# VH-VL binders against Histidine kinase CKI1 (CKI1): the designs that were tried, part 6

Target 1, 134 residues: Histidine kinase CKI1 (CKI1), of Arabidopsis thaliana (Mouse-ear cress) (o22267r987to1120)
Amino acid sequence: RVLVVDDNFISRKVATGKLKKMGVSEVEQCDSGKEALRLVTEGLTQREEQGSVDKLPFDYIFMDCQMPEMDGYEATREIRKVEKSYGVRTPIIAVSGHDPGSEEARETIQAGMDAFLDKSLNQLANVIREIESK

## First folded at step 4 (VH-VL; framework fv_recaticimab)

Design s59R (from r8d with heavy chain K59R)
Fold by ESMFold2-Fast, scan of step 4:
Structure s59R (fold): chain C 134 residues (1-134), chain A 122 residues (1-122), chain B 112 residues (1-112)
Amino acid sequence: as target 1 above (134 residues)
Amino acid sequence: QVQLVQSGAEVKKPGASVKVSCKASGYTFTSYYMHWVRQAPGQGLEWMGYINPSGGSTRYHQNFKDRVTMTRDTSISTAYMELSRLRSDDTAVYYCARELYSGEYYDAFDIWGQGTTVTVSS
Amino acid sequence: DIVMSQSPSSLSASVGDRVTITCKSSQSVLYSSDNKNYLAWYQQKPGKSPKLLIYWASTRESGVPDRFSGSGSGTDFTLTISSLQPEDFATYYCQQYYDYPTFGQGTKLEIK
């Protein structure tokens, strides 16, 4: 199960379509960092209540870096704080319209994100394969 | 030099509010979350919550969330912690502290303010 | 909340002694994804703010003398001062940052 977080409806729709074409059947969407934090927190609470320790609420999270109120960096930092208490780490992939320059890449790593993907999504399949190989 | 400088001691009556300031210097204020930790006389350390100085978002410990408000003013690199409906057991030294950076940000604290003594007495 | 328990609550020692302070967490603070223990140690002198000594259970903060060392993993942690100096008489606190921060109750190190 995959979570796509982006305040832009068209960006979410395109990403969801590409993921489904790659065989991802369960794609959840939300339009803010605050909502992403809520969904992850509730999913982890439910996971613990069900006694299931082998399934994360989401296998991957695609997080747009630039969103109003709580941006992707802030949302990722908050999710990481919640996840530590459960002993888990969900792969979070940064999605940005900026090229992966040293400054943007540094901010991505500092926030706790695992990979970087530009908004063209040309490397989507490669990023997924790289994460799955670990 | 990284430094956090807090406002001076306060004496308050039960039921009043207190607002403590913490002025940061020597680093980029908006890059690190600011945490608040208190210590009652002769007691250990108790985490109260944090604020992200960039967006202003906050997280409060359950014990404080109905009485605490954390804010910041980025123009003067200052964070604030306001505690309302004070009780005598809120008598404590209140610290601001900067989160640790070690490749990523963590809720351990590498730089601390000098502390603000708040005494609640009738 | 993860509960942190320190022992002893107080300890008397002489300059030059090797002293150890222990800290136990109510659940593991070892994060399997990065294999790090989310455990820090602080020193607090009377009337002063806490000072970070050690993070990741065993990494010394910059400027901390090498006589301070941390060890342990999971739920059981130790702070060791190999040769106690006069400036080391203080209260020491452990802190977990695996979940939202919680501190031990402190160990007061007193001169004999």
Scores: ipSAE 0.018, ipTM 0.693, lowest interface PAE 8.2, mean pLDDT 88

